# VH-VL binders against UPF0179 protein Maeo_1037: the designs that were tried, part 4

Target 1, 145 residues: UPF0179 protein Maeo_1037, of Methanococcus aeolicus (a6uvu3)
Amino acid sequence: MDKRITLIGSKIAKTGNEFIYCGVLEECSECRFKKICHDGLIVGKRYRIVSVRSAKHPCIAYGDGVKVIEVEPSNNFTILIESKKALEGLTLSHSDIQCNNILCKYYNLCHSEGMPEKYKIMELHEKIKCPKGNSLIKATVSTIN

## First folded at step 11 (VH-VL; from w5 with light chain Y32W)

Design x3
Fold by ESMFold2 at other seeds, look of step 12:
Structure x3 (fold): chain C 145 residues (1-145), chain A 122 residues (1-122), chain B 107 residues (1-107)
Amino acid sequence: as target 1 above (145 residues)
Amino acid sequence: QVQLQESGPGLVKPSQTLSLTCTVSGYSISSGYYWHWIRQHPGKGLEWIGSIFYEGDTYYNPSLKSLVTISADTSKNQFSLKLSSVTAADTAVYYCARDWDEGDHPYYMDVWGQGTTVTVSS
Amino acid sequence: DIQMTQSPSSVSASVGDRVTITCKASQGIRTWVAWYQQKPGKAPEPLIYEASTLQSGVPSRFSGSGSGTDFTLTISSLQPEDFATYYCQQARSFPPTFGQGTKLEIK
């Protein structure tokens, strides 16, 4: 495992939560904690929180402050895939599902941030009932990189 | 309405490259999902060779992967198979096929070509 | 790779008979199985997808059933045009694989 220490907004700092590292914000350029927040993380990579320290620290980017967390890369994660593309064991090129329903309960599985250019289907789960009528299946996928 | 037709040489010498083309009529390759090559050895069953997706991604049977190339030419509505370093074991009837268009699950074949016999012989 | 094993290897039957052909997967494949019919000198043609869904234009005397590892194809009243070889195929996992075939011939 490649574990790292970083800081994240207090509201999402919970063991088991995942996030995509988006890089250094302009507000963070002169921050005292810039190195601890950002060193060792890869832009666009998904991480899973494995531990959270209780102390809360002020942050110019997060109004409720931040907490120190330990993270590890998350190579396997769940998304929705068009059912006609999805065979277990295939490596697919990522293609966005054409839907702008931000209120949909599945929105984040259809529009997962930080998707790699390609991914391998590790396991297929259940088909879901898409409100727009799209034929989608839930899948555990793995990054190739 | 949709028809697939294989074409290519029927006789190939050992160690040469087997090259086949599937011509699709009545349907655009770019409207479909997976396009398959399957072969059938004399007196034996069916073996899936590989497929190409409408955007150009290719997938090969692991037993054949280093020997197989599949490509598509959407302007001619064709997709092609090349099998390198052939031996007598590659003698078979070769079929092209379309992924089931009406379905909700991939890798079922709904339209097959007529098949073309390829003999690998000295 | 998932192995698909068909039984019997061949069957002799008369017009009007009820015929069953079985296919067993080496591991669970839910209902992700297809059946194809192949006449001599011809390409395979689809009969059934998803264990039990008939392809358009397939006569209703053909039916399929099963889930998990055990699947059957049934012809309720055999017709002269049904003498052929039948193949099952799994679409659970890459690569797709076929059974070895069941030849149905005239007594």
Scores: ipSAE 0.691, ipTM 0.881, lowest interface PAE 0.9, mean pLDDT 87
Fold by ESMFold2, fold request of step 13:
Structure x3 (fold): chain C 145 residues (1-145), chain A 122 residues (1-122), chain B 107 residues (1-107)
Amino acid sequence: as target 1 above (145 residues)
Amino acid sequence: QVQLQESGPGLVKPSQTLSLTCTVSGYSISSGYYWHWIRQHPGKGLEWIGSIFYEGDTYYNPSLKSLVTISADTSKNQFSLKLSSVTAADTAVYYCARDWDEGDHPYYMDVWGQGTTVTVSS
Amino acid sequence: DIQMTQSPSSVSASVGDRVTITCKASQGIRTWVAWYQQKPGKAPEPLIYEASTLQSGVPSRFSGSGSGTDFTLTISSLQPEDFATYYCQQARSFPPTFGQGTKLEIK
């Protein structure tokens, strides 16, 4: 698999955690760690942390500093899907769930960034109680390449 | 009430393409979710063939995948089945069906057509 | 594919009898099972979704139960119109699959 070295905030630098690389922030344009933080990462791509080095470094973007991590691309996600579409083993076209409740505890599962046009349902989990009454089920999905 | 009706030739020669159309009345296929084709061999049980999400994604039984094509025409409120390279094993009653409209889970069939018998014979 | 196995393959019964038909899945399917009734020369008609949810217009003498791999359809007091073939169907995993059927005949 394509492994990369980068830096991430010390509070989330834990083996097994995932993140979406969002690009270089304006604050980072002059940072001496810019190359290590950003080279080799693709904007919008999801990565999984496979190892963490203990040394902490200062960073203007992360108040508690950053740690060096090794990452690899992640193609499996947990998201919420409309229950009436969701059968294990189907490949679905991605469709946005229309919801503006940014304070909802499920918001990031409904609005997962970096989703491709299509995905395959690998496993269905529990249905959730959506505050807006949408009928949604939690699923592990795999990207189609 | 919602009605589904299969139509197409009742006799098809081996190696040819079986072609059926399901006409939906009392309900728009673009308002639904999945639209299914199922068949029943003589004296046997039911086999799911495939489905379509109105004019969108198609899904086929893996045992038939390279032989089956399902399409929809929302302007005619119809969806169709083509099964290529047929043999005597494809002799069956063919049904179209709607995914359960009021439900919270897919792939339960709530409305079925009357069925049409297709015989594959030399 | 998930295999659905019904038992018995046929049963003879009289009006008023209690009848139980079973369906076993080759792996866990939670409660994602449907039951259909098919009379001779007609299309299947839905009875029960999600193991136990009766469909509109289905008499209350029909009931379903089970979870995981083992499911039952029960007719508490058989009526003349209930003589038919019954199928279970899983909706856990693609592709959906049906049991082989249970024929309920008059004694």
Scores: ipSAE 0.691, ipTM 0.888, lowest interface PAE 0.9, mean pLDDT 87
Fold by ESMFold2, look of step 13:
Structure x3 (fold): chain C 145 residues (1-145), chain A 122 residues (1-122), chain B 107 residues (1-107)
Amino acid sequence: as target 1 above (145 residues)
Amino acid sequence: QVQLQESGPGLVKPSQTLSLTCTVSGYSISSGYYWHWIRQHPGKGLEWIGSIFYEGDTYYNPSLKSLVTISADTSKNQFSLKLSSVTAADTAVYYCARDWDEGDHPYYMDVWGQGTTVTVSS
Amino acid sequence: DIQMTQSPSSVSASVGDRVTITCKASQGIRTWVAWYQQKPGKAPEPLIYEASTLQSGVPSRFSGSGSGTDFTLTISSLQPEDFATYYCQQARSFPPTFGQGTKLEIK
């Protein structure tokens, strides 16, 4: 029941997509949509899109315009962790996996944006076949907040 | 070739602090993952106390009543255990152990120290 | 915490016997279990990791099996040096926990 209405770029406005709210841009200080875009959102918090309206609106931050969306907080999410660090129930200090293969199908799980300094491992899933040979396991983690 | 050796006092009075050091030879603690303390009460089985990712994060058994602190000194290749406010229930053989180095899953122990007996008595 | 229950508490056996020790987890742990051997006055030593992976230098008469909640350690032909206490340990969830031990004695 903690849903909010906001706007996001039309290209990424799809149910199920997630984003990190980064705050009010300086360019948005005089925008007529400022309140609906930003009220009720917490800077640094991850949100999941639960519904999307089809109408586009102009926005200086998104060149293809924005759509109205309904969002909810996303406190749990999936990442890849080095297998030798990963025991269910531990709180780990975040470290990026050193890999710049942007064509890898796991790239976004290895380089998740908006990660807090620490996270708790809630559930371990399967080990994956890393093309670079890293020993990695998929995990559901939660923020420490 | 890798060896772990516990050191510290064998007798500690109640309410005092128990302090043990594990010295690691033939392997750098900063090359490993988790470094563990485990104890074994007289006539009983094994109890995991806690671990450290060398000078990083620490993890402690939530069942312990004494205040636990684990620390590492990578320049001396040592990691240490402190239990404050000890009671007779802390009487045990204390082992340090290395996380299994060749595997890809944490919290298996591959090299253990020989153990040191600590008695907490009035 | 996940509880590990070993059975039997003790076994009396002769050299050459086949011995089976079991370990039951209070909840599923996949194959994330280790077995250790401890002789009197000595530290535990690893035998098996991940239910069935035999460690280097451990005789092939030792084997492990199981997944989920039920695990076994088997010694196919008991030798004099095998009289010891055996422990299972789960590495599924924090904190790691050990079984209470199974003492293997000479008959």
Scores: ipSAE 0.699, ipTM 0.887, lowest interface PAE 0.9, mean pLDDT 87
Fold by ESMFold2, look of step 12:
Structure x3 (fold): chain C 145 residues (1-145), chain A 122 residues (1-122), chain B 107 residues (1-107)
Amino acid sequence: as target 1 above (145 residues)
Amino acid sequence: QVQLQESGPGLVKPSQTLSLTCTVSGYSISSGYYWHWIRQHPGKGLEWIGSIFYEGDTYYNPSLKSLVTISADTSKNQFSLKLSSVTAADTAVYYCARDWDEGDHPYYMDVWGQGTTVTVSS
Amino acid sequence: DIQMTQSPSSVSASVGDRVTITCKASQGIRTWVAWYQQKPGKAPEPLIYEASTLQSGVPSRFSGSGSGTDFTLTISSLQPEDFATYYCQQARSFPPTFGQGTKLEIK
């Protein structure tokens, strides 16, 4: 069971949401919640929220406060991949979609950080209309252990 | 015009390795995506054997995985099938095929080779 | 593996007839199905991709429809060159799989 208790901004504290832990902010170095908020999490690792407690707590980093959450590691990613590669159940070698449009609303799905060298397609979702004209499909993928 | 042509021995003895080559003309293998091998048993339907992605990754039918090797030689514009430890059950017509080039979804075949008959017999 | 079941296994028809061949998937495959025609002694040839998209050069008397698990191939007015075996194939999930075929014969 690799579940942890931590704190996250109240606006994003919803069961089923995922986040990437980015480390301790300097503003948090003397925070009374520092241990609960940061201990037991690995920088760069993706986590899924499995429960949310209703009470808000003040936080210097999150202006609308934080809520206590329970999280577990997540090896599943939602990404965009080239439609011509995408058959459910294939294991693909990761390749970047060549696009540097940082203003695109899909940018983070095309450039998901922490992607492994290979991944398995677990589920295909909808095709998306790429502003650059790329033929892309949204997919849930899993790391190969 | 794109053409695919299978070549290899028509008769193979049990326990030997079946080796086939698909020669592609009018199109570069590295311009495509997946390149497939499919077979058709006597009086039966079609069975997908495996594919190679133009960059070199291979994918095999789980029913055959430990027995199959697919490889490519881009300098000759060819891709090949090896099936080890064959039995009479491997008697079939073997086809190579190209993944649908103009589509936006994989694993549809748009160009097929003529087919080559392989008989496994003592 | 997703199983593709075709019906009928064979059909006899006359030139000019309308023929419908069906294909049922064991799981939902959206519209990710193709149809192929195979004449005796020849390789299969593509007819339809994506349930309903005709391959270039295929006569308009061929049409495909369906989504989910149930798919049809229709030939609206048979021609002599249409007597062949027809296969459906799913491209939803690895590995790709084919139906067992439907043989269309002349009366």
Scores: ipSAE 0.659, ipTM 0.874, lowest interface PAE 1.1, mean pLDDT 86
Fold by ESMFold2 at other seeds, fold request of step 13:
Structure x3 (fold): chain C 145 residues (1-145), chain A 122 residues (1-122), chain B 107 residues (1-107)
Amino acid sequence: as target 1 above (145 residues)
Amino acid sequence: QVQLQESGPGLVKPSQTLSLTCTVSGYSISSGYYWHWIRQHPGKGLEWIGSIFYEGDTYYNPSLKSLVTISADTSKNQFSLKLSSVTAADTAVYYCARDWDEGDHPYYMDVWGQGTTVTVSS
Amino acid sequence: DIQMTQSPSSVSASVGDRVTITCKASQGIRTWVAWYQQKPGKAPEPLIYEASTLQSGVPSRFSGSGSGTDFTLTISSLQPEDFATYYCQQARSFPPTFGQGTKLEIK
């Protein structure tokens, strides 16, 4: 199995949530949890939370403390892709959608964090109504193996 | 208005490399999305060979992947097909095609070249 | 790969007849199907995309229908210039695939 144990801020420690591991903070260099918090995780890799333990622990990086979580790699995400590029099974080079409307309800799907250089389209869902008139389709994509 | 024209040798010997070029007029390759090669064996149906996205990503029919190379030369407004190690089974009419320009979904071919016959024979 | 199976393989019909050609996908493809007409000695030309949308300049006697796995191309009143081979093509998933063709012969 690919499951790992780590810690994450208590406010975001919910089963099903995902995060990108960004590495060891300088402030964590002498933390008593440094090993369990960071060992076995790959910088830049996306993980999904599969279980959460209820106990909180103090942490200099998270003001409301952290909880122990079990995670596994997440290779699949949902994003928006320009419809004219999107055929199921193609591997596309990532390119940003040109839109800076941070109030748009689709903003995070257009600007997904942690996108690899290339991704494979695993499934196409519905086209969405873009406020700017862009022709976009929702897709589940996977990292290239 | 938009025209695609295939060019290249009509006769190729077995084990050689088949090379074809599609010249596009009335439309810039860099304005489009996917540019396709399709072939049609004598008296048979159509087989998609591969495509190139105008910025350089290539996509090949898995049955041909190790044998096919598609490239583009935007300065000449051309894209090309190379098929290595050909056999008699590669005898076909070869077409180039443009991805549907006005559409909202990829991999419909809206403009086709005239086609060029390539025979693989000793 | 998604297989596209056309029926019939060939059909003979008279001018004025209503002709129906079918195409069946091996799995659901929504409406992501195109139809092409290929006249003898010429390249294929698009007729219909998205199952039912006529390409510009295609006569209104041509129509398409279907969703999921079963698709139909209909010519409501056959004309002499409709002598051709017709192909369906899925654009649901990589790689794109074509039906084997239906040859329409005019008596």
Scores: ipSAE 0.682, ipTM 0.882, lowest interface PAE 0.9, mean pLDDT 87

## First folded at step 12 (VH-VL)

Design y1 (from x3 with heavy chain T58E K65E)
Fold by ESMFold2, look of step 12:
Structure y1 (fold): chain C 145 residues (1-145), chain A 122 residues (1-122), chain B 107 residues (1-107)
Amino acid sequence: as target 1 above (145 residues)
Amino acid sequence: QVQLQESGPGLVKPSQTLSLTCTVSGYSISSGYYWHWIRQHPGKGLEWIGSIFYEGDEYYNPSLESLVTISADTSKNQFSLKLSSVTAADTAVYYCARDWDEGDHPYYMDVWGQGTTVTVSS
Amino acid sequence: DIQMTQSPSSVSASVGDRVTITCKASQGIRTWVAWYQQKPGKAPEPLIYEASTLQSGVPSRFSGSGSGTDFTLTISSLQPEDFATYYCQQARSFPPTFGQGTKLEIK
C-alpha cells in the first residue's frame, strides 16, 4: 500500500484535492509534527487526498490549523494543452503556455508545477476558450517512467 | 501556394534501407505542427507511417517503430523517411503530408505530395 | 488502435443519384473524423474535417454527419467526376487510422 498519513492546511483538506509536495518549510524545521507531516513524501511528487480526519491541530504554517489526511501518489494530472498539439496517446515535450494572468481561473491548469520534460496524453476532455485567445484542450496526462 | 514533393529511388532491393525526402515549397516546415508520411499498398488502403513535430518529437506507427526514422532539415525545408530492412511488403506509393494548418485539431492532412512509387524487388 | 470500418466496399450509382457512404469506429471518437477522396493515380484530397466541416473548393453536394461511432458521407446528386475511392480517418487517438475505402463506380 503506498498510502501515507500527513497533515495539510484545514482550508484545503478535502477528499479529492491534489497537491505537489514541495518539501519542509523554513518555519517547520523545528515543529514537533515535522516527522508525521513530511516523512515518506517525495519532493516534487503529486499526491491526492483520499481521506480527511475532522479534528484540527495548530500549525505555524497554516493559520487555521491543519487536519490529518491520508494521501496516495497521483500518477495522472489534469492540464491544458494547445489543441493543435493534442492527440490522445502522444507523448509531448512540455512547453509552458505563454500567459502571465495569475488571476485566470485556469492558471493552475496552464502552469502545472512539477511537470517532467515529457508527458503522455491519456485522455482529452473539453476545449477551453482562453480569455487571451489561445485554443486549448483540457487533458489528463501521465508522467513517463 | 504550399506544395509537397516526394523524391527518392523507385526500386529498392530487399534488406536495404528505403530513403525518401519530402521537399516543402511555399511554407516553412518550422511554422507547421506535424509533418506526416503515409503509404498505400497496391490495391489497398492507406497506412500512416509516422510524423515529426518541426525538428522536435518523432512519432511512429507501432507496427513499424523499430524500422523507421523520420527527420527534418529546416535549412533545406525538407523532412525525410528512412525505412530499414525492407521486404516486398514495403512496396507501396509513399506520400508526405502536412497537418491541417487552419484547424483546431491535429492529425488531419490538408496538403499531400503527389506520391512516389517504391518497389521492393530482387 | 481504433478500427474504422467503411461500408459498402463498393457502390455503383447513376448520375444524379444520392449516395451515402458510412464509416463506423470501434470506439467513440466524438466528431474527430476526416473524409478524403482519391481518384485513380492521384493523391488523396481532403473533403471534410471534424465530421461535417466542408473544405474550401469542395462542391456543396458533399456533406458529412455523425458523432460517436457512426459517420456518413453523402453526395446529394452524383456527378461523373465523383468516380473515386473514399476514405474516412479518425483523429481521436494515436495512431491515426483509415477506413479500408469505398469505391464509387458511376454507371
Scores: ipSAE 0.636, ipTM 0.869, lowest interface PAE 1.2, mean pLDDT 86
Fold by ESMFold2 at other seeds, look of step 13:
Structure y1 (fold): chain C 145 residues (1-145), chain A 122 residues (1-122), chain B 107 residues (1-107)
Amino acid sequence: as target 1 above (145 residues)
Amino acid sequence: QVQLQESGPGLVKPSQTLSLTCTVSGYSISSGYYWHWIRQHPGKGLEWIGSIFYEGDEYYNPSLESLVTISADTSKNQFSLKLSSVTAADTAVYYCARDWDEGDHPYYMDVWGQGTTVTVSS
Amino acid sequence: DIQMTQSPSSVSASVGDRVTITCKASQGIRTWVAWYQQKPGKAPEPLIYEASTLQSGVPSRFSGSGSGTDFTLTISSLQPEDFATYYCQQARSFPPTFGQGTKLEIK
């Protein structure tokens, strides 16, 4: 795997969390950690945190400071898909699930931040019991570039 | 009541393009999910050719992928099949079909057209 | 591709007989299988979805069972109108594939 060291906000720095790298922020242009924080990351690419060091460092972009993390590119992730669209091996165009229940325990699987325009279904898992009654299935998907 | 009907030439010469249209009545293509083409060779079983999602995403049997295109015209409530460079091996009955509308799993067929026989012969 | 193999290729049976047709997948497909009936000169028609869900209007003498790789279609008491070819079809993975068919002939 192509693992890499970087820094991320302390509140987000948990093993298993994922993020999309969006580039150097304007307020980071003169930061002493700029090289470590940003070098080697590709704008628009999704990364998964594989380890977290406990030491915190100050950061102007993150009020609670940052932690050193080890990341790797993430091509596979888990989402919920409308069951009637979901055949293993299809490449789907992303569409939003129509639900505004931010307190739902499945919210993050229905509303994964930064979803690509298209994704390939790698594996279907179990159907879930949606409180709103939507017919949804949990799936491992991969990004396509 | 949903009805699917295939139309197109019954005889096609080798190396030409086979072109078929499925006309859907009693149901809007844009209300459905996947729309399929399936064929059946003389005295043989069924072969899935491909499908289209009503927004224009299309999916093809890998064995035919370089030869087949499927398209939809939602204003006419039709979807179409083109199969390039045909040979005698493409002689078959061609069916269009709707994805099972009432279910919660894709790629089951619930309504089929009557089928149209296509013969590839010089 | 997932191959679907039907057995037998043909069967001759008398009215009132119990008939079973089997379908074997080349890998696990859970219960994502359908059965279709095709009468001579007509399009296929659905009998069963999801291995065992009988479609509305299908006589109760038809039933389906199985999971994983082995599936059966059973006609508990054969009727003259059941003369047809029967196909299984997997909907586990792209592309969908059909069994080669089983022709049921009435003695």
Scores: ipSAE 0.661, ipTM 0.875, lowest interface PAE 1.1, mean pLDDT 87

